# Ledger of designs, part 6: VH-VL binders against Putative 6-carboxy-5,6,7,8-tetrahydropterin synthase (queD)

Target 1, 157 residues: Putative 6-carboxy-5,6,7,8-tetrahydropterin synthase (queD), of Pyrococcus abyssi (q9uxz4)
Amino acid sequence: MKRVVSIKRRIYWTKEFDSSHFLELEYESKCRRLHGHTYRVEVEIEGEPNEHGMIFDFNHLSELIKTLDHKVIVSEKWVRYEEGYVLIEKNDKLLKLPRSEVVVIDKPNVTAEYIAEWISERILENAGENVREIRVRVWEDPRSYAEITLTLKPQGS

## First folded at step 10 (VH-VL; framework fv_roledumab)

Design H37S (from f7 with heavy chain G103S)
Fold by ESMFold2-Fast, scan of step 10:
Structure H37S (fold): chain C 157 residues (1-157), chain A 120 residues (1-120), chain B 107 residues (1-107)
Amino acid sequence: as target 1 above (157 residues)
Amino acid sequence: QVQLVESGGGVVQPGRSLRLSCTASGFTFSSYRMHWVRQAPAKGLEWVATISYDGSNKQYADSVKGRFTFSRDNSQDTLYLQLNSLRPEDTAVYYCAKVYYSSEWYFDYWGQGTMVTVSS
Amino acid sequence: AIRMTQSPSSFSASTGDRVTITCRASQGISSYVAWYQQKSGKAPKFLIYKASTLQSGVPSRFSGSGSGTDFTLTINSLQSEDFATYYCQQYYSYPLTFGQGTRVEIT
């Protein structure tokens, strides 16, 4: 009798980025103020190698995180667009910033949870049929993170 | 994988209404700003309207403002465009289109289109 | 609204030719230009964004260049599947606008 072994393959990628945000909260909190973090993103992707021997191309992750780096991250709900600019109005703030300095996420707030979810959705969009799981962690500081896990089922069945 | 499928087009007389639908699959529909783009026969592409991920913010081309209404149902992954007071110049193939990132308004995926013909 | 003007409106070409299409914006739009290919009876297909970045899976014979007001799309060695109409689009500001299209047809 021959033993059959199941193999799981997983890749890991991490990068820091520096960005500013503020939170929409109904209660008093320092987090309502515009402030910055050195975020850390950890990405784990489980799957099989594709025709090029890759589960996922790390260059796509690097380019995605570059879009967040040195930006002000804001909710789509707080913004309107003017020629070349983003106007941000929330929490008694009115900011007008060049479009190149702002990332607008399609989420109701700019929490680590929603940032992780936003990142996971852009990774999902580029995932091939060979990918089985995507896990994203976003650390706001060295002691705490939010995590999103996407489980992908084969399309065929 | 990523797919957009339009429906609801047809032939109507000036002044009448149609409702177009677009069903999405293969991406997290509820997390993307969506657009409608049209193309008149033998003409180029013309942007029509946009709707935010949650439906709270909408913009329309001046040519359709006040006549067309954009909406979405995130629970059904479906986009709607209500066309009212149709004019012959509204005759076009209407495409549903997805943007690449939330703040980047170029279209990485398009539906196959649905034809709206306005004639007497 | 930002006007996008393409040149030429059409031209005939043969397989193997180098094809260059130009697109001019009525005002500065940095690099916020995308290019699309549309074959007869089909939806547009996304090719290029940020003026020069190829979408994954688009053949390397396609390239884009330019910034500010003047942009070009080049097909280095035309293949039979490249006969189509090409559109530029600015996404610098709303309303979004397209060029009028350039039809590349076989000789």
Scores: ipSAE 0.667, ipTM 0.857, lowest interface PAE 1.5, mean pLDDT 89

Design H38D (from f7 with heavy chain E104D)
Fold by ESMFold2-Fast, scan of step 10:
Structure H38D (fold): chain C 157 residues (1-157), chain A 120 residues (1-120), chain B 107 residues (1-107)
Amino acid sequence: as target 1 above (157 residues)
Amino acid sequence: QVQLVESGGGVVQPGRSLRLSCTASGFTFSSYRMHWVRQAPAKGLEWVATISYDGSNKQYADSVKGRFTFSRDNSQDTLYLQLNSLRPEDTAVYYCAKVYYSGDWYFDYWGQGTMVTVSS
Amino acid sequence: AIRMTQSPSSFSASTGDRVTITCRASQGISSYVAWYQQKSGKAPKFLIYKASTLQSGVPSRFSGSGSGTDFTLTINSLQSEDFATYYCQQYYSYPLTFGQGTRVEIT
């Protein structure tokens, strides 16, 4: 008897980062206050090996998460850019911080859901045609995470 | 992979208008701030305009302010630059360019450019 | 606006040479400098950001350094594909400004 085997390949990567945020909410919540988290990012990528034998280069993930580490993460909707600084205005807050200390995400709010989506989109732009799925989880604490899954189709289908 | 394709350039007389387009693929277009940068023949690069991910914030170089209008259609992954009251000094190759992320305005990807020639 | 001045404006080099291009800002811009390579008839290609961080896929012979007002792009052991015009760009302040370019020509 001769067997024919199909193979499904996934890689897994994880890293913690420490950053601060606040949420824009229509109701009162302590989450509207500037506060910090030790976030954990988990990334799973499914695909076939590329010309270098890799589904995705882990170095790209490391560099991406370094961008978020030890920063104040804010929404693009709240900010104005000044020389060397970011001016943040929302929820009765007015903050002026050095640009080196701020990450501005192109999302309407700074929830774990939008952070996960922002990360997944940056991973996507470095993904080759060999990648079929990108899954990103962002944990704000040991008990809760948000998850985004991007499913990719080959070009020309 | 990431691609940006410009179109709409051409030859026009001073005072006329052109509409440039830039079609994006290979990234989540609706989640990125985009820019236009131009380059006159045998000259260097000059920043022209920027538009936020949702189109709510736009900024222009002083040389084009009041004449050029930047817009985007996130449903079509397309940028538009309306060039009005064109002057000979607007003659340039126009590139659309993607930022790495919203807080750092350096350009990780550029289109191939579209040539605008304003001559009389 | 912040003026970015490159030097030299052009020079001749041979394969194997170590090439140094300088970019000077008219005021302090911390490390908010990017470098681009542009070949004749082509769009600019991103090389370096934050003065010294190399873009993935850019050969290790390229390096950047500097902070404040003085920045340097170095190509260690120039190759035939490196003959191009190089531009620095500050992203510290509006409006964004570029250097005038340095053309590296074959001898």
Scores: ipSAE 0.569, ipTM 0.849, lowest interface PAE 2.3, mean pLDDT 89

Design H38Q (from f7 with heavy chain E104Q)
Fold by ESMFold2-Fast, scan of step 10:
Structure H38Q (fold): chain C 157 residues (1-157), chain A 120 residues (1-120), chain B 107 residues (1-107)
Amino acid sequence: as target 1 above (157 residues)
Amino acid sequence: QVQLVESGGGVVQPGRSLRLSCTASGFTFSSYRMHWVRQAPAKGLEWVATISYDGSNKQYADSVKGRFTFSRDNSQDTLYLQLNSLRPEDTAVYYCAKVYYSGQWYFDYWGQGTMVTVSS
Amino acid sequence: AIRMTQSPSSFSASTGDRVTITCRASQGISSYVAWYQQKSGKAPKFLIYKASTLQSGVPSRFSGSGSGTDFTLTINSLQSEDFATYYCQQYYSYPLTFGQGTRVEIT
């Protein structure tokens, strides 16, 4: 009748952001054109409370998503840098924007999958030893999302 | 949790070569642009080179262009800097450094450095 | 290449002092300046980006200001762990360039 109890703790955070992108696709699609979305990001983090009683500081998530908001999100493969500007070249397109208005992601394309992966990687850098799992969902519309899950193992496991 | 560990430094004569390595952990190495920065004894910091996340794009400081080659192995989370035709002026501690993301070229994490000494 | 000039080359200071380090760019670089602290024998530590934004975990006694060509790093009440060399760096354009450093020494 002795019971061993194990507790799993998970926090949830969500926020919308408005940004534009375009996709590199082999087939014809309107998604190849510069266009915008109201994205929604959902973040779930599983872990133990740290010395401050937090699994992860929500302020870091807010700051990260502000980085993406009201920006043009582009692949590192499409860009060249000029003083104060990003020059975006892709097939028949040429766009020059101030650096402050562009987010360059180190991914081959700007899909919901790669945006979710990029977000998860920045969250990982701020994760302490108390974090066990990071899950990120990126919705491009109310019906569809991409999801990335990072499982963090203790050192030596 | 982010760590960068350099190795491969040593003492060599002018004209010789060395290969520096930097092993990364605690972040998704294959998703980040990386840099090398050096510091001569009792001198300031000097940017050396950068490599894109997939290794397809590289830039070098004029002082090392044509002599140094930057490469990466994303399967092993390792960065390499091949130092050829070394000169006494290349004597420095060499650091590998990570940027926050490709559009922001300030260095949020640095390795401990590896010492390269070029002497006749 | 954008030249970054720091002044002074060194400070002699005591705990509790206010220290101001100046960094001047040879051309306009907006706010694309970062600051680093380096202690003897150690790698540089990131302090500030975008001229005035403190990295998480950096004490509030550190502050940065400036835009265009003139930038400052201020330490309001110097602590024992602050004796170090400080570097500014522009990231407005390649090649990336650093100031020559300002050494903060105990009196």
Scores: ipSAE 0.686, ipTM 0.871, lowest interface PAE 1.5, mean pLDDT 89

Design H38T (from f7 with heavy chain E104T)
Fold by ESMFold2-Fast, scan of step 10:
Structure H38T (fold): chain C 157 residues (1-157), chain A 120 residues (1-120), chain B 107 residues (1-107)
Amino acid sequence: as target 1 above (157 residues)
Amino acid sequence: QVQLVESGGGVVQPGRSLRLSCTASGFTFSSYRMHWVRQAPAKGLEWVATISYDGSNKQYADSVKGRFTFSRDNSQDTLYLQLNSLRPEDTAVYYCAKVYYSGTWYFDYWGQGTMVTVSS
Amino acid sequence: AIRMTQSPSSFSASTGDRVTITCRASQGISSYVAWYQQKSGKAPKFLIYKASTLQSGVPSRFSGSGSGTDFTLTINSLQSEDFATYYCQQYYSYPLTFGQGTRVEIT
């Protein structure tokens, strides 16, 4: 019996988090102001079951998203560090916040695109050789999202 | 699997130079701040330097400032540490190390290290 | 620079013992302390961050506590793979600094 040529397996996970940001833009926009979103992250991972029968451990996703929740998300390019604090200086803003309340991402801006990319990269470092694709969507609002897809080469390819 | 592999260590005389490399795999190297940490024989760990994800921001320990230069090539997933004017007290195993993200300055992954010996 | 002082510098222990290592910062550093394990001839291994949060995969017999200036790493019921040198590290401010290390040796 050879009716099935191949099997593709994909898992899905989603969670909301509430955080604030602002954008560095060369033009005037309300998005340059400090403001908040209830973000939603959707994660799809395609692969084969590992030795434990899992493609990926959902607990890692939950812990990762907790890192972003109830924080001000800022670009590494905008910050200076003082003892216990992050100093954020960009677009006529000067903010001094406790380090525990800030997430500094290694991206030039804090767009949904870069947040999705940052999330995908942390997922990648926990992915085994059994993972083939990681897809991350970040919704800023119920009507808009950015999506990043990482395509990984199979072991031995 | 996250891996960091250091190379370029060796035995040199005082006043000479070495260039250390660290090759990264298993993560998106270009999106992470990286560090060098060293350990003298039978001694503890000493932080050496850090470099931002894009190479635009660097910091050095006072003991190496002006002598060591940290750089990165994101196209090759490689870190470089140029060691100039080496002194006997620079003798150590040199590790490259990754942070979880820029706001966290603890090291979730370390390389295996490369030995630098400065002696006559 | 923030000085990190560990106590004791070394001690002998047996499998099954409860091991307590202390780390004191020269100034308040909130909870910005990480702990590492280093076995002879090997690179350090990350154990704990933010004083008390275990990294995924670290056995539950390891625990951290403390805030401000005084921090503790505890290994409840020491196992054979736990004989190693342990380091605390502050990440409150640059330059980053480590404790001098505590060597846990088999009796």
Scores: ipSAE 0.629, ipTM 0.862, lowest interface PAE 1.9, mean pLDDT 89

Design H38Y (from f7 with heavy chain E104Y)
Fold by ESMFold2-Fast, scan of step 10:
Structure H38Y (fold): chain C 157 residues (1-157), chain A 120 residues (1-120), chain B 107 residues (1-107)
Amino acid sequence: as target 1 above (157 residues)
Amino acid sequence: QVQLVESGGGVVQPGRSLRLSCTASGFTFSSYRMHWVRQAPAKGLEWVATISYDGSNKQYADSVKGRFTFSRDNSQDTLYLQLNSLRPEDTAVYYCAKVYYSGYWYFDYWGQGTMVTVSS
Amino acid sequence: AIRMTQSPSSFSASTGDRVTITCRASQGISSYVAWYQQKSGKAPKFLIYKASTLQSGVPSRFSGSGSGTDFTLTINSLQSEDFATYYCQQYYSYPLTFGQGTRVEIT
């Protein structure tokens, strides 16, 4: 008689970053104003170790989140580019900021949901065939978060 | 992992049209701004056009404005470049290219390219 | 449009040589420069962005420097696989523009 043990492996990584945003909303809200958050990102990746014994390289996560830190995060739909600057036009706002101080996400709004989705997509680009699931949570404050889960299928041939 | 595959090139006479395609895999295609870059035989690289992640914003090089139309089908992970009123000067290998993300217009991944030859 | 001028246009080198390629912008572009390597019959390969940041997986013998209008790509100790044409590209503003290329040929 033989027993085979099934092992499921998951890594967890978390980091805070400080950034500003505003939301496009159809109703009156303080969230329509430019304001800041200390965001927290939590990443869980499930998979098998690769030839180096890694499911995913944490350095990629650190570099990615550094991209968001100390920036104004805006939707691609709100921006136009001028030499060295980003012109942000939305709601009652007109802001002109050095390009280096802005991160533009390819999403219709800058909600925790879309930030989590944007982060998950950049993680996906660095995921090998050994990765089975990517889960990203973005907290805007200690009380609320949005979560995105990407389930990756092995190539079935 | 990230792959871009162009197709649709060929040999055509001046004034004719071609439709180029680029099929993407290995990334969330619908969330990236994409570009076309071309290269004439024995010449350098020339930027042609860009399209936003949702297709709502497009920009073209002055040399192709009014003749080329860029579009995308996010459900099929495919880019299209419609080349109209082709001129001999449009003879080039056409590459589709991915950007790092919207605010950074350098190309981290390129397709293999598809050759367009415009000759009599 | 911002003009990008590379020098030299071509030159011969041997394995082990230190190779420096320069790229000059017609106006200040901060550090918004990328570098690409292209081998005959192949698509360009991304090497460097933001003037000096090396893409993951690119050998450490490659380095970039510069800001404003003058930029350099350096290959410290040229290898056989480095014989190629190199292009700089500005992404400071549209339209995007490339240098004319520098061909590095074996002697």
Scores: ipSAE 0.694, ipTM 0.874, lowest interface PAE 1.5, mean pLDDT 89

Design H39S (from f7 with heavy chain W105S)
Fold by ESMFold2-Fast, scan of step 10:
Structure H39S (fold): chain C 157 residues (1-157), chain A 120 residues (1-120), chain B 107 residues (1-107)
Amino acid sequence: as target 1 above (157 residues)
Amino acid sequence: QVQLVESGGGVVQPGRSLRLSCTASGFTFSSYRMHWVRQAPAKGLEWVATISYDGSNKQYADSVKGRFTFSRDNSQDTLYLQLNSLRPEDTAVYYCAKVYYSGESYFDYWGQGTMVTVSS
Amino acid sequence: AIRMTQSPSSFSASTGDRVTITCRASQGISSYVAWYQQKSGKAPKFLIYKASTLQSGVPSRFSGSGSGTDFTLTINSLQSEDFATYYCQQYYSYPLTFGQGTRVEIT
């Protein structure tokens, strides 16, 4: 053997989910109304195979996106919890929905940017030391997406 | 490594005040709802209060509402619980606790606790 | 508030025994139950969430089951390190409530 080859490894995963949201905005906009989207999530993870030959387990991605599907996604800033329900109070809305129908995210608004960030953070919680980068794109429609990239440092650096 | 470290407990007389602190490390503190849970000597766990990731949403147990105030400083990764008008029945170890994620209030990490003793 | 009642409140068991702790909610709470282990003088340790999902790093001898009002924590083949008090907690609604605890003594 006379050659040395560098290998860069990335995996890709994608899935659609259908969910509703509304935005908190200071100005008038259709986006302030409760409405739905067929979102698409794209995930790219770069890293080295672990001892089992995996960079990341796709089952974690499937379960995570399943929690968002067929839900109303709301900001934690807007909610109170009452006996099996989430009370959502923001803008001119007052909604009381069963807890099972709501996903509460720890972000100031429910934009594609913040949904992508929330998803990236949940993925990070399942990432091993062999993962170097996590990229998440969230498409609200076929023409536009928001993207978050998490760059991970090796232990001790 | 996630760590939560409580401080500020002590022995006080009824009607006095204490300020408890909880310093967090090893996770993105500003992204998590946090809680205080207490445990009286030889008794079970009792939920005390919760604060949203940005401090804008707070809820308190009825037994402490109006006397305790929960706050947070995300720049310092620190929680505060102001205990006013303390009563003997407030005697307990006070734990700060991290939720697993914002939508569900079960606790993946707890601090070691700080002891508050209210005696006359 | 939702009352969580554990049974038994305490009991003695031998190493190798199968131990079952029950937790009953005063109203239906779906699967929104977590379980914690607390050893003497220490903070509680997270074991299970969503009634049956085991936290990473928790030994497989622990398992949870149940839905609605009746929940169970099982320890298959009890070890000496399992001597502790176990608590269930509902997170279906606020205020959050815990069971009174079940003390497991190895004697």
Scores: ipSAE 0.202, ipTM 0.743, lowest interface PAE 4.8, mean pLDDT 88

Design H39Y (from f7 with heavy chain W105Y)
Fold by ESMFold2-Fast, scan of step 10:
Structure H39Y (fold): chain C 157 residues (1-157), chain A 120 residues (1-120), chain B 107 residues (1-107)
Amino acid sequence: as target 1 above (157 residues)
Amino acid sequence: QVQLVESGGGVVQPGRSLRLSCTASGFTFSSYRMHWVRQAPAKGLEWVATISYDGSNKQYADSVKGRFTFSRDNSQDTLYLQLNSLRPEDTAVYYCAKVYYSGEYYFDYWGQGTMVTVSS
Amino acid sequence: AIRMTQSPSSFSASTGDRVTITCRASQGISSYVAWYQQKSGKAPKFLIYKASTLQSGVPSRFSGSGSGTDFTLTINSLQSEDFATYYCQQYYSYPLTFGQGTRVEIT
C-alpha cells in the first residue's frame, strides 16, 4: 500500500535594527515625538526549493534591513527632496537631514504596520515562482508587533 | 516577476494628443513612485515626469510642463501619460520605469517602451 | 539642471579587453549615480547604483567607482553580450539627467 505524504516547506529569518520615527496621529500621544526603537523583523517564507535548492536568498533580506538601520524613517507624504538633503515637514516639525540618514517609505505613516507592509513588498519583488507565502512581523518593542501576510499564486493562474 | 508594459503610442500630426498607458505586475504597484523616460531616435535618455505612490505629488521636465499630464489608477495597476499639443521634438520611445523606493531615483525596472511619432 | 557628460562617445573594443567609461557631473553629486546598459532595440537595463553598488545578477566583471563629480564604469574582460550603449544617470536632484551615452562597438 502506497502512502500519500504532503510536505509544506517554510524558512524563517530574523534581525534587529535601530531606527527613529514619529507618527501622525489624530490624538495626543508621545508617539508623535521623534523617538527611537530597536525594531525586530521576522520573516517567514513558504514555498518550494528553486534550482539552487533555496526558497529565498537570505542575503536579500539582510540587504533590505540594512537600508532601514540607523536611519530616520519618514513618510513620503511629509518630504521634499533638495540637493543632498531631505526636507521633512509635518505638524510642528521641520527637519533637514542628509539623504544618507533618511529612509522615505511610500506609506502615509511610519507605523509598525506600514513598515511591515513596506518590507513585505520589497521581499515580493525578489520572490520567484516557487514562493507561495510571505509573512513579515515588525516588533517595535518586546511586547508588540504588526504582521503582514502576502499569499501568492503561480504565474499563469 | 516585475513587468511593465507600455501602450498607446502611434503616429500623429503636430498639435494632436495621445494617451500612453503602462500596466504593472509582479510588485505592489500602489506602493511605488513611478516615472516616464523617453528616448528620441538615435539619441539618449531624457527624464519626463514622476508621480508619487498615491498620485498626490507630480513633477515634470520643463520641456513637457503644461502639455503632459501624469496620472495613475492603483486599482488597475496602471499609469497614464496624457500627451497634449504634441511637437515634432516629442518623437521618441516612451518608457515607464520603477524606482526601488522614494528617495532613490534610479530605475531598477523599465518597460519595453511605446513609440510616439509626431510628423507632418 | 546637472549636466552629465560621458567620454568617450563611442569606441571599438574586442572580447577580452578592459573597458573604462567616464562620466562627469557639472557639480558635486556625492555618490548619487546609476549606470545602465542598453542594447539595440531594447529597454535600458539597470547595472549599478550609488556609484559602485552592483545590482544582483549583474556579472562581477562590471564595477563602478567615483564620487563628487567624476565617475567611471569599468568592464573587466569584455564579453560578446557587453557590446551596447552605456548611460550614467545622476539622482542627486530633480530634474533627473542622463549622460549622452557611450557606445561600445566590436572592432
Scores: ipSAE 0.715, ipTM 0.881, lowest interface PAE 1.4, mean pLDDT 89

Design L11K (from f7 with light chain Q27K)
Fold by ESMFold2-Fast, scan of step 10:
Structure L11K (fold): chain C 157 residues (1-157), chain A 120 residues (1-120), chain B 107 residues (1-107)
Amino acid sequence: as target 1 above (157 residues)
Amino acid sequence: QVQLVESGGGVVQPGRSLRLSCTASGFTFSSYRMHWVRQAPAKGLEWVATISYDGSNKQYADSVKGRFTFSRDNSQDTLYLQLNSLRPEDTAVYYCAKVYYSGEWYFDYWGQGTMVTVSS
Amino acid sequence: AIRMTQSPSSFSASTGDRVTITCRASKGISSYVAWYQQKSGKAPKFLIYKASTLQSGVPSRFSGSGSGTDFTLTINSLQSEDFATYYCQQYYSYPLTFGQGTRVEIT
């Protein structure tokens, strides 16, 4: 036995993206208005190196976040599709935007919590058997973030 | 890894019914829009139906409207397609398929398919 | 419904050949086209989305191009595992529609 009992490996990746949203809330709030944020995503992945010596390919993260950048992010529950366009109707809003300018997430609302969860789910489907944990933080501003942690079991465990 | 496994196909006479199932693993099933696509023997692909992540929105191809019913059980990670009033032209391999997210309706993962044969 | 027409329906090719498959939409669909590969007895495999974006893990010999109504899938140097039927799919509007398929057969 060597002095080292075990090794824990973790990688970290971060990127900003600029996007707009609005929230469905039971009460009056300026957050119900269409507005923008410079979001920051932080991703931590714990695991073992695969056959290529990687825990996870950072290029997948870059491509994923690029999907969200310079878009209006909306809930699937608020939209109808028209040829080439997304029609967004919720509360007192009716917006018709080119499909290329909208990201529709399969969540009931567009909070930092649901954005973090949506990102974590797309990361999960690209994670190999070597991955043990995925952690995603989404900052709406420099002072606040939401965090999702996925703990993965080895298959056949 | 992402897996989709269909079952429930078989040989039936015209006018009968079948219930197809698709079990999902390797992704957060309850957060994805899902589809059924079919392929008649020696022919191309034909889109059949879609269901939103929470089951509240469904769309069907005109050829199956009123006869097929799509549903999902998010607690069991399972899709169902109820096929009623089957016709010979419904003979096909039926695939369940996942989209990347609701705004992008291309199929990144497919099941292996289940064969439905409607024969008199 | 938007009709997707592929050409040719089939052709023979040899390993090392550069192969192009064309897909034409009955109306403008911007870049909302995906391409799939299907081998005999197997489910389709996803290759390309947004007309030209290659799915991670798909060999770089595959490429897509086009916008509007005319789209192409190119295999730059055909390998033995590429003999299959290829389908284009529009996802511009419902109902979703596929081309009829192009079978690439070994010479």
Scores: ipSAE 0.725, ipTM 0.882, lowest interface PAE 1.3, mean pLDDT 90

Design L11R (from f7 with light chain Q27R)
Fold by ESMFold2-Fast, scan of step 10:
Structure L11R (fold): chain C 157 residues (1-157), chain A 120 residues (1-120), chain B 107 residues (1-107)
Amino acid sequence: as target 1 above (157 residues)
Amino acid sequence: QVQLVESGGGVVQPGRSLRLSCTASGFTFSSYRMHWVRQAPAKGLEWVATISYDGSNKQYADSVKGRFTFSRDNSQDTLYLQLNSLRPEDTAVYYCAKVYYSGEWYFDYWGQGTMVTVSS
Amino acid sequence: AIRMTQSPSSFSASTGDRVTITCRASRGISSYVAWYQQKSGKAPKFLIYKASTLQSGVPSRFSGSGSGTDFTLTINSLQSEDFATYYCQQYYSYPLTFGQGTRVEIT
């Protein structure tokens, strides 16, 4: 019998990482203090299999999240670089940490929203022509997350 | 795909100025620190300048400090390098280049380059 | 500024040869070294970062090693597309600096 079938394929990947941050806020909040979280990243990628039968190589996701793990995540706006070190200067804080222990993100703040956006942008750089959508969720605790979705057009048209 | 396209090069007399541009596509331009790197004829690569994702932080090589100005327009995905008081030793192909992120200052993507020739 | 010195300045080689290029930093830079390939008339192409990590899509015949002051780029079995100039770059501190380049030429 004739049947017209549309198929969508989506892969899912998740990993936890432990990192510290602080937020720049105009109001008083405990979130302005240096503190840690066990974050969870969830990644969903929709697309077609490539020549090797893969939508996306999970190894790229693992390597990306390793760069965030056991680090202090800071905004590029708060830092200057000294030989071998990152100097973090933000109002009431002055921290000098070895470069290997800091992740500097090109965002104005270090919220779950901006972390999710930063992760999605790194994933996009490794996405092939076969990828149609990238969705990233960053859980700051077991009850809350931020989500970013990138929608991609097929190459060549 | 990531693309960087430079323009604005040309032939100029010593002491004059040029404005180089670099148009970006295929990535979220406003989320990346960018650099200019140059290469004189038959010589190696020389780092020129860097600009933060929002334009608030800039650094220059000692050889160009006070003469070159780096800027960006995130609404148009464009970088600008203003070259003033040009010298014969500034003759080079100028590349704009992207870093992976602010914490890693190696260049994962480069433009095709634009040639600046300063007549001696 | 950290000076990066490459050796040799040029190397004459044939397809199938093993090519080794050395890069020396004027002071300790841990593993903050990247390697680039540049073909005549083209922009540089990124190959390796953190001294030994190969960029996705770069052939496995390329490898990097070293830490501190001495770094090496090796091409295990040279292919015709590998004839190019190779540059090391330190990204330990600003100003960023490159080696002077090593030209790999066909014999």
Scores: ipSAE 0.640, ipTM 0.855, lowest interface PAE 1.8, mean pLDDT 89

